# Designs tried in a protein design chat: VHH binders against q9y6x5. Part 254

Target 1, 379 residues: q9y6x5
Amino acid sequence: LPPKLLLVSFDGFRADYLKNYEFPHLQNFIKEGVLVEHVKNVFITKTFPNHYSIVTGLYEESHGIVANSMYDAVTKKHFSDSNDKDPFWWNEAVPIWVTNQLQENRSSAAAMWPGTDVPIHDTISSYFMNYNSSVSFEERLNNITMWLNNSNPPVTFATLYWEEPDASGHKYGPEDKENMSRVLKKIDDLIGDLVQRLKMLGLWENLNVIITSDHGMTQCSQDRLINLDSCIDHSYYTLIDLSPVAAILPKINRTEVYNKLKNCSPHMNVYLKEDIPNRFYYQHNDRIQPIILVADEGWTIVLNESSQKLGDHGYDNSLPSMHPFLAAHGPAFHKGYKHSTINIVDIYPMMCHILGLKPHPNNGTFGHTKCLLVDQWCI
Below, E stands for the ipSAE of ESMFold2; O stands for the ipSAE of OpenDDE; V2 stands for 0.75 times the mean of E and O plus 0.25 times the DockQ between their complexes.

## First folded at step 10 (VHH)

Design yd88 (framework vhh_8dlx_2)
Fold by ESMFold2-Fast, scan of step 10:
Order: C-alpha cells, then structure tokens, then sequence
Structure yd88 (fold): chain B 379 residues (1-379), chain A 119 residues (1-119)
C-alpha cells in the first residue's frame, strides 16, 4: 500500500544532450510524465558530492562528501578509493534510504548508488550490491526489479546507478558527436529496457520513476592546462584533490602559500577557505581545505604532466554545461509537463513527499517541485 | 510571524548533561513538525532528531542513546536533552519547524545557541 519510487542516475548526463541527440525511449517516458530541463547541481560538480546531495537534500558542506578525494583536518583521516567504505565519511547526513527503513518499517534496495554499500548511522540498504563497475546494467536492473516485487517488508525506495555517459564523456569529450551519439543511443536503449522490464513485471503503472544525473560535462584540451608545479613547490603543501578544483593543505604559513598561488594563472581562481563565494555553499566543513583552487571551464590543473581527459566536470555550478536534467513518470507526476529549472537539493524533499516520509533538515525548497506533482497546487 | 528562540547553551564539562529549550511563537508546536540540528565549528549541519505533530520522535541513529527530544504543548516549547556530553558535541544548536511532512525540510530556524564542551 505504501507508494514506491525508483531513482535512476546516468552519471554525467549533460542537460543539453537532450536537444542535440535523439532519445526516442526517453522522449516517450517524458511524453507521459514530466521533464525538468536543467537541474542546478551543488559545487563541486562531481559524482560523489552530487549523488549524496540528491539523496540528502543538503549542500556538500552539510553532508560531508565534499569531493571524490578528501582529508578531515580534525580526525586526520584520508578518503580515497581504498577507504570510501568507512562510515565516518558518510555519517554527517541521513540519506533517504536510511529514513525510509527507519520510518514505518519499509525496505530499501540499491544497485550501486554511491554510499548504499556503506552502513550509515548503523543502517545499510535492506538489499544492495557492492560497487563493481563490471556488473552490467541488465544485472543491476534484474536485482532491483526482483527486490521491488519480492520483499517483506516491501521495498518502497530503490536506486539504480550507471557509469555512462560520464566515462565516455571523459574519454572522448562532449564535442565528439560520433562517439557521444553511439554512447547516448545505448543509454536510450537501456531506458527502453527499463520501461519494458517494469511493464512485464506489472510494476510500471504503480511505480514512480525518476531518471536524473549528478552533473554535465565540458570539453577539455591539451592546450588548456594549468601546471601547478610552475606556481609552487611540492614541499610547501599537501595536495588533497587536484582538478578542476584543487584542495591545498599548507605545510608552511597559509598566507605564504596563498600569495604564491593567487596570481599564477589567469585561468584559475584562488580562495582562502573563508573567502570561497557564499553562492557555492562550500565553506563550513572540516574536510574543505584551507586553500581551494577553481579552474575556469575547460581548464585542467596538472602536476608537470599532460592530461588524457578530453572532457571533465567539477567546475562552477552556475555553468549550464555542468547541469543535468530530471525526467519522471508515475502516479505522483503530471503527464506532459515541462519545467525549466530546479536545484539538485530540491529532489530530496520531493522524493520524501512522494514516499510519505518526513524529510530531515535540508537545503531544498519543496515549492520548486510542486508543479511536477498531481497532488499539489501550482500557483 | 514565526519566531524560534533557543536557550540553555553555554560551557559544560565533559560527561555532564544539558537541556536546551526552544520557545516558539506565531505557530503551535503540537500542530507542526519540529527538530534539532547542530553545526560544529568548521563543519556542516548535522541533524539530531525530529518530533512530529502526533508526538512521535525520530533520531539520528548515531545519537539515539544520547539525546531525547520532547515538547511542552502548554508553554509552546521544544526541548533537547543531551547526556554524556563529549568535546565533539561542541556546536551551535538550532531548533527548526516545518508545517507538513512535504515541506522542504524545516521552513523556519532559530538563531542558534552555542554549546561548548571543555574542561
């Protein structure tokens, strides 16, 4: 009897891909549902931060996943690929699957959404898959649909994560029309498979489905590199994260490191932590380093080397190239409605409303998503 | 006009207990969803727990054994009882309110009260 929601993320799906390529399956999904043309993500426009913002409704400074590589100054812990399963990093917020399981005895299911294979506040998704990039979309979908149909207590919230088009966006760049066309066509076919599977299993008519992404992609070039080694010697600082937002932990006086960096490149902004622009909501957390470097769109920060990336993200969240979209279908959503823009933190309170959950304190504004929902007034 | 005023903060020694109060005006606490949130120095917001209009409470699992949220409907006041305080509990504590489960979280926040745990 409780409402059900499946949240799907295609990593790195830039909003304007929708206007430049054909998506017959996604277009059919939208025709009978809703489309938000642009979702303004949180800064830094990276995978782990934005995926956690979607499910918590919080800015990075509040949920604590402030980058894909982190250092906590209070505890002296380092976050990397080898230790991302430490609950310490994820415990600064309560993601929606934890709330779902702790309210009204419901289950959650997860196919590789960031954080879902970690016990957060001693709670892990009822059904989950440990992250493994080699597992096919079909296998992830098979597990999610099996759990949605065959669980007690019932699975009311499910997540599904897929690494494309992000991986190809990095490799080819978003301006490579031939390769991006192939990748995006495959994604559209996967959306078609998703819809057909849900219909075959009798889930489609009563399930709310959101298809979204964490960020976009912009074109990079070997002609747009910022060599940090030309600015400052490695002995003066510890590098916590590199590009396009560098996180600098000084080994000497902070002001001296700042002065060496501040005029080094016309294509990079250098901020002391307290001077980071308020609009980024990227200041109030121990994991944000004393000096942050922010490269201009399409510029890559390197350490005396070339970069193989032809596309990247992480840039200023005001850039349209960094924005994903959101499409949704199901009993909670209007049919054939198009909306211009929401903030990525707005997704969480909307999902809580759909599931009948009481949202935790968050930075989203429910009013921004009201017009998408059949049970709400749009004035 | 909705107003929330926190009180009861200050300097406390480790291992002791402290009760924070939140005086509400312009709305009725028994008809609204309310909660407590804290922000440690240099850190983002950390949710502590909620009390819903029907009186049910829901806590951050990492804090569940250490905190209790209650309200006095006759004085329109929300409380946060904290036990076994540690240095890591040093933070500004905010009370917040939302009118319905489908609000954007909390619609209104207090200005906060500082709790410093030190010897």
Amino acid sequence: as target 1 above (379 residues)
Amino acid sequence: EVQLVESGGGVVQPGRSLRLSCAASGFTVSSNWMGWVRQAPGKGLEWIGDIYSGGSTFYNPSLKSLVTISRDDSTNTLYLQMNSLRAEDTAIYYCATGKNYYSEGFDYWGKGTLVTVSS
Scores: ipSAE 0.000, ipTM 0.161, lowest interface PAE 20.5, mean pLDDT 87

Design yd89 (framework vhh_8dlx_2)
Fold by ESMFold2-Fast, scan of step 10:
Structure yd89 (fold): chain B 379 residues (1-379), chain A 119 residues (1-119)
Amino acid sequence: as target 1 above (379 residues)
Amino acid sequence: EVQLVESGGGVVQPGRSLRLSCAASGFTVSSNWMGWVRQAPGKGLEWIGDIYSGGSTFYNPSLKSLVTISRDDSTNTLYLQMNSLRAEDTAIYYCATGKTYYSEGFDYWGKGTLVTVSS
């Protein structure tokens, strides 16, 4: 029987929440599985870019989902959370569910993972749910487990996405102990429900399960705002994305716009595209705008307004506050093993190995995850 | 076009209750999370609470038990119930909504409705 893998994402689950709150169900999962304490995500540390990096093993400049808001000057297309269904945006990479379906004649199933309701290279997940935030975790889980048990060809790769704790992290900030405790307890209960349902259906002992996230969260404040309108007039540029990484398309000479922005705030770095630090791997894609502004951790870029956001992400990927974790359980994984750090792009080649798929060229390094796997030599 | 229209404000006596409404058009309230924010005269914005797309509610701890947020999905309307009103609750009240499955902050705001608590 072919190996099976369920990939679960809890959006915005900052790694150090594991040390600051109690997760009895997640701790039971980890006790009989593996934990990677920090996953170094890709820049920019946003939802769409990092979810696509997990399933492609590519930096954002390579897979083409370079932000949550994008503009293509040639086609004049715009990408946003309300306009994300055009395959044009997703076709610069091949996600693992496409490889799974085409390489081995297997099925894939998806409950709301970004991109799974879009045909990519003329291939859509065999079973999927159109994105709808009002659909409960229980309904998503019921559909995934039904598809894992009742599909021909068999479902060997399944994904499940949940919006918390990201939504609450933005609204309360990660330092709000009372509200974050309540949200994180609810997530732990959902993990308990997941494990129980897989056990009841006879899937638990033979299914590989990965629980991870795309990014973390940092505290923001009304006292840490960068007012872009105080630096440059709207007539000089088109704003493609705002905060904490602003994407600027100049309407006049690029150098003139850069000079107006360069000294705007001590809490923001201003880069011409070719000057973006190499360590970000955020330069070689036409969807990356001519000028990029990067706010310091906890600072919010605004347009002559207050921000209601008490938590945010998108910041420098070297910041521990931006890092998620990875936990896994199943026949491919050791039991009771802890690992310090991997790169988020390393998840893709590891998943390909577990499923017996030949990975597309990618930026991950299989060697970084080998200590997690029972069929590999550690060290 | 996304629009949010608040209503139900006015003058109310201290200790009384008041319910505000927010009529949404151009999107479905059950598919987005929505919140309430207020601004007292001469002060900054204060977050009151929100309702997540799945129905879960979260509140500013300082306002806990004094407010309740609910929605009617059939009429595409958000509500804020306020109890035991005080003079310090005098403010312009705004409803706001965020995008789908990642919070980029509140993307759309209404024009607000004024609540004045006075004898």
Scores: ipSAE 0.000, ipTM 0.192, lowest interface PAE 15.0, mean pLDDT 88

Design yd9 (framework vhh_8dlx_2; at its last look DockQ between E and O 0.65; V2 from the best seeds 0.00; counts 0 for: pae E 12.4 > 2)
Fold by OpenDDE, look of step 11:
Structure yd9 (fold): chain B 379 residues (1-379), chain A 119 residues (1-119)
Amino acid sequence: as target 1 above (379 residues)
Amino acid sequence: EVQLVESGGGVVQPGRSLRLSCAASGFTVSRNWMGWVRQAPGKGLEWIGDIYSGGSTFYNPSLKSLVTISRDDSTNTLYLQMNSLRAEDTAIYYCATGKDYYSEGFDYWGKGTLVTVSS
């Protein structure tokens, strides 16, 4: 049988949730599969960029989704979560579902994974749902499992996306034990439902399933605010993206704007585009604005507005609070194996291997995931 | 001991609604996979739908518009709401559960309750 792979993302699932909360279903999933305890995601640690990195194996500067909010100065186009359907933004890379679908006797399916409802390189997933946050996990799961089971040509790659625990993390903050316990319990139940559904359909033994996330969540506070209005007049720049990594488009001389911001707060680093640290791999794209502001962990960049978020993400990708996890199960994976860390871009070459796809050039390292796979040597 | 007891069956006119109950004992309904199956006279078993511990529900596509499965955790009871009943819905209706949450099929069954749709 041709290999099949289901990629599932629970948005904003911080890696250490696994240590601090109980996940009986997920733990069972892991027990019979593999776990990567920490996945180092890409900078910035936001939803759209990291989800696209998972399926392309590319840093943000390479795949071109550099934030949840973007602006292109040449075309004057804007990108946001409410305006993400223009292929212009996605065409700088080829996601795995496109690669898969271009193969003979294969098709792809998607339930609201970022970019899956957009024709990329003139190719859209054979089966997909338009993004709608009101659609239940159940409905998404139902569609995905139906497509995996009954499609012709067969669906060999599928994605499933869910907005929790990210939304709740923002609302309650990750340190709210009471509320987050409820939220994470629900997520574990959904994982149980997913597993049970696959078993009932006879898919479980032959389907490779990856459960992962795009980023973690850090605790924020009203006591940790960086007010840009105290440092620079808002008329001197356009804000393209805000907190914790603000993208600044100067309306006056860039140097002047930079000088007004560089000492705005001891809890914020200010970079000219050319001075962005190399370790971020966040420089070589025209969609990255001339100045970026990077707040320290737990600090929020604000204007003359109060932030209502008690948790946030997007910070330095080296911070453990920003790291998600990866668990997997299926014929391609070992049973009962745990691995400490991988990079999020490493997932792509692994998935390509599992599916027998030739990967596009990417930033991942297949060697980092070899120990997870039964057909590979682990040194 | 696991026990499932269906109730609420009987004779009903076409177009009417009926709600079946399944009282469970020996296990917690909200922590287990539960389902409804029916058998019409002279026909095989037909899956109606199921509900998982996380609350997800799945239905037979042919019946989806006519049935709703729910549960009451406080009473440890599973329900099957049926609407717009037809003569072809005449059957014995069974409540069932797996051995555990990870079962691949039904292992425990109730004795069933007869539903007769007749004018």
Scores: ipSAE 0.452, ipTM 0.785, lowest interface PAE 1.2, mean pLDDT 94
Fold by ESMFold2-Fast, scan of step 10:
Structure yd9 (fold): chain B 379 residues (1-379), chain A 119 residues (1-119)
Amino acid sequence: as target 1 above (379 residues)
Amino acid sequence: EVQLVESGGGVVQPGRSLRLSCAASGFTVSRNWMGWVRQAPGKGLEWIGDIYSGGSTFYNPSLKSLVTISRDDSTNTLYLQMNSLRAEDTAIYYCATGKDYYSEGFDYWGKGTLVTVSS
């Protein structure tokens, strides 16, 4: 009886892959649903920040997951591992699965979405899997569909996370058409398997399904490296995060560190925290370090070593290469509708509307997504 | 025209293993989903498991540790491997598929192959 939603993320699925490769299963999904061609993610364009923005509707400075590696200057805690389960890092926001469980007698289910194996405001997803990259897509899908079909109170919000095509994007680079074609075909096959599983269990017609991603991918090269050690001795600072956005904690006067870095490379912007561009919404949080270095697209910041990664993300969120897409199907969504762009923070208030939840204050704009929904006027 | 032909059934002793085959024609196994269903004497149909076009397999939880579904795309053939057979596994075994990949149920069935587990 209550509306149900399954949110699926394929990590690092660059929006323009849809135009350059064949996706017969995803195209069939879109044909009777909706497609948003570009989703403008939050800065920095990394996994943990953007996955948490999707489920909170907040910019990183507001939700507190400001990078994949973080240091909190007030408490002096470090976050550097996907296995770090300290609720401290996640408690600056309330993700949708917590709201779903607290506003009505409803359950949430999660297969590996970042944060779902952590108690947040003393509430953990009703059903969840501890993060383990070795667990197959098939096993994640089996658990999610069992929970959607066999839970009391009913599971009304479920999440499913998969590490590809991000892992292969890093290894091969997005310009390796041979390897990326193989990887993306496998993802399309998994999307087909997902749809078929939902149909076989009688869930397909009454379930809202969103397929999206957290960021894109850009080509890197051994010829595009910024050696930080050539500009500043490591004794002058503590490195909190490296590439392509470096987070610098000075051990000496901040201005002296800034002066050593500001002319280090023509392919890197150096910002004092208060000078970070307002458009990034990346300033007002104790976990944002006093100096931030932002590499130009395709450039990698290194410490006197070679980087062999051929693809990366984390770059300026205005770059189309950093943008994912969003596709959706279900009773809440129009059929055969295409939309050009939304902001990644807009997904949260849309999902709250579908589930009948009162959203927490957020940075999203419901009006940006209302044209996707059958119960809304599109003017 | 879609045709499914099961083979490999027969009389088998308890505790033994048996592999059933399903030869498909009129469509490509690797581009469609397929499943195995059985019917014991005097009982209803019992779903065994499915294999989807991407290779994902899903099993009846009661049977998961006892069966494996696989396919050979080069011969357009689906297989059901059964281990540790018991008298309760005596049934007619059917291979089935939908009329296309996006079908919600089984539209095409083979005629079945009888498996009798007895000493």
Scores: ipSAE 0.125, ipTM 0.624, lowest interface PAE 5.1, mean pLDDT 91
Fold by ESMFold2, look of step 11:
Structure yd9 (fold): chain B 379 residues (1-379), chain A 119 residues (1-119)
Amino acid sequence: as target 1 above (379 residues)
Amino acid sequence: EVQLVESGGGVVQPGRSLRLSCAASGFTVSRNWMGWVRQAPGKGLEWIGDIYSGGSTFYNPSLKSLVTISRDDSTNTLYLQMNSLRAEDTAIYYCATGKDYYSEGFDYWGKGTLVTVSS
């Protein structure tokens, strides 16, 4: 009876991989559904912030997950990959799975989407897997499909997260055609498995499926390093996050720290918090530190050591290399339609529309996604 | 044209193992959804399991601990490994495919191979 939606993320899937590599299964998915060729994500272009923006429709300053590493000076709390379960960090927004499962006769399910194993506003996804990168895609898919098929009250919203091609993109860099071709073929095979399993279970015709990502990937090099130690002594600041957007908490006069950094490299912009460009929507949260350093594309900020990264993300969200794609299929979506671009925050109000949920206040624009939907007029 | 040929059936004693083969022609096994189904005497069709293009496998829960599906891309062949066979496993075993992306089930079937479990 109620419409159902599965939201899938393949982490770090750069939009132009679709043009540069072979995806027979994904292309079949797109042919019978819709494609958004570029999704403009939010700054900073990191994993936790962008996954939370997808499910809240909010800029990072508004939802409070402003980086993968954060510090709150008032409470002296730290957030990291290994310390991410304190609801304090997540409670500045209400993600769609919470809104969904609070409706009568509805449940939500999650296979490792960021935040789904946290009790946000005292509410955790109705069915979920605790994050564990060792769990295979097959097991994640099996749990999600079993929950979609067998739950009471029914699961109407489900999420599925996979770590590739992000992990390999960091390791090889996006320009390594040989290794990335191998990695991306495996991902296309997993998309094939997803579709075939949904068909076998009789879910395919009535389930809306979105396949998207949080960000892209750019090529790095040992020849493109910015050495902070050449410009400033470690004792003058606390480093909250390093690269490609460094978060600097001064220990001495803020202006003195700024002055030591502002001419450190022509390949790095240094911003006082109040001077961060308005287009980033990255200023109005206490978790954003007094000084940030933004490296140019492909440059790495280091502390007097070499970098082992060949690919990275987190850069300016205007860069095409940072943009993912979005593909979708199901009864809510047109077939064979391609759309140029949307903002990542637009995904949330679209999902709320599909599910019949009243969206919380958000930064998305429903009008940007109307052309994807069969029940909407597209000019 | 699509052709599926099962082999490896026969008479087997209870408690033994057996591996069935399915030689495919007219399509590539690694690019298609394939599976195994059986029909015991006087009973309906019983789904055993599937292998999908990415290599994921899914099994009938009642059989999951007893069977394994695999494939060999170089010989274009699908396999069913069956262990600890019982008399109730006596059936005709079919290899099947949803060859096309538009398939909503198994559209092409082999003629089957008979497995008889008898002491």
Scores: ipSAE 0.000, ipTM 0.449, lowest interface PAE 12.4, mean pLDDT 90
ESMFold2 (binder alone), look of step 11: mean pLDDT 82; pTM 0.831

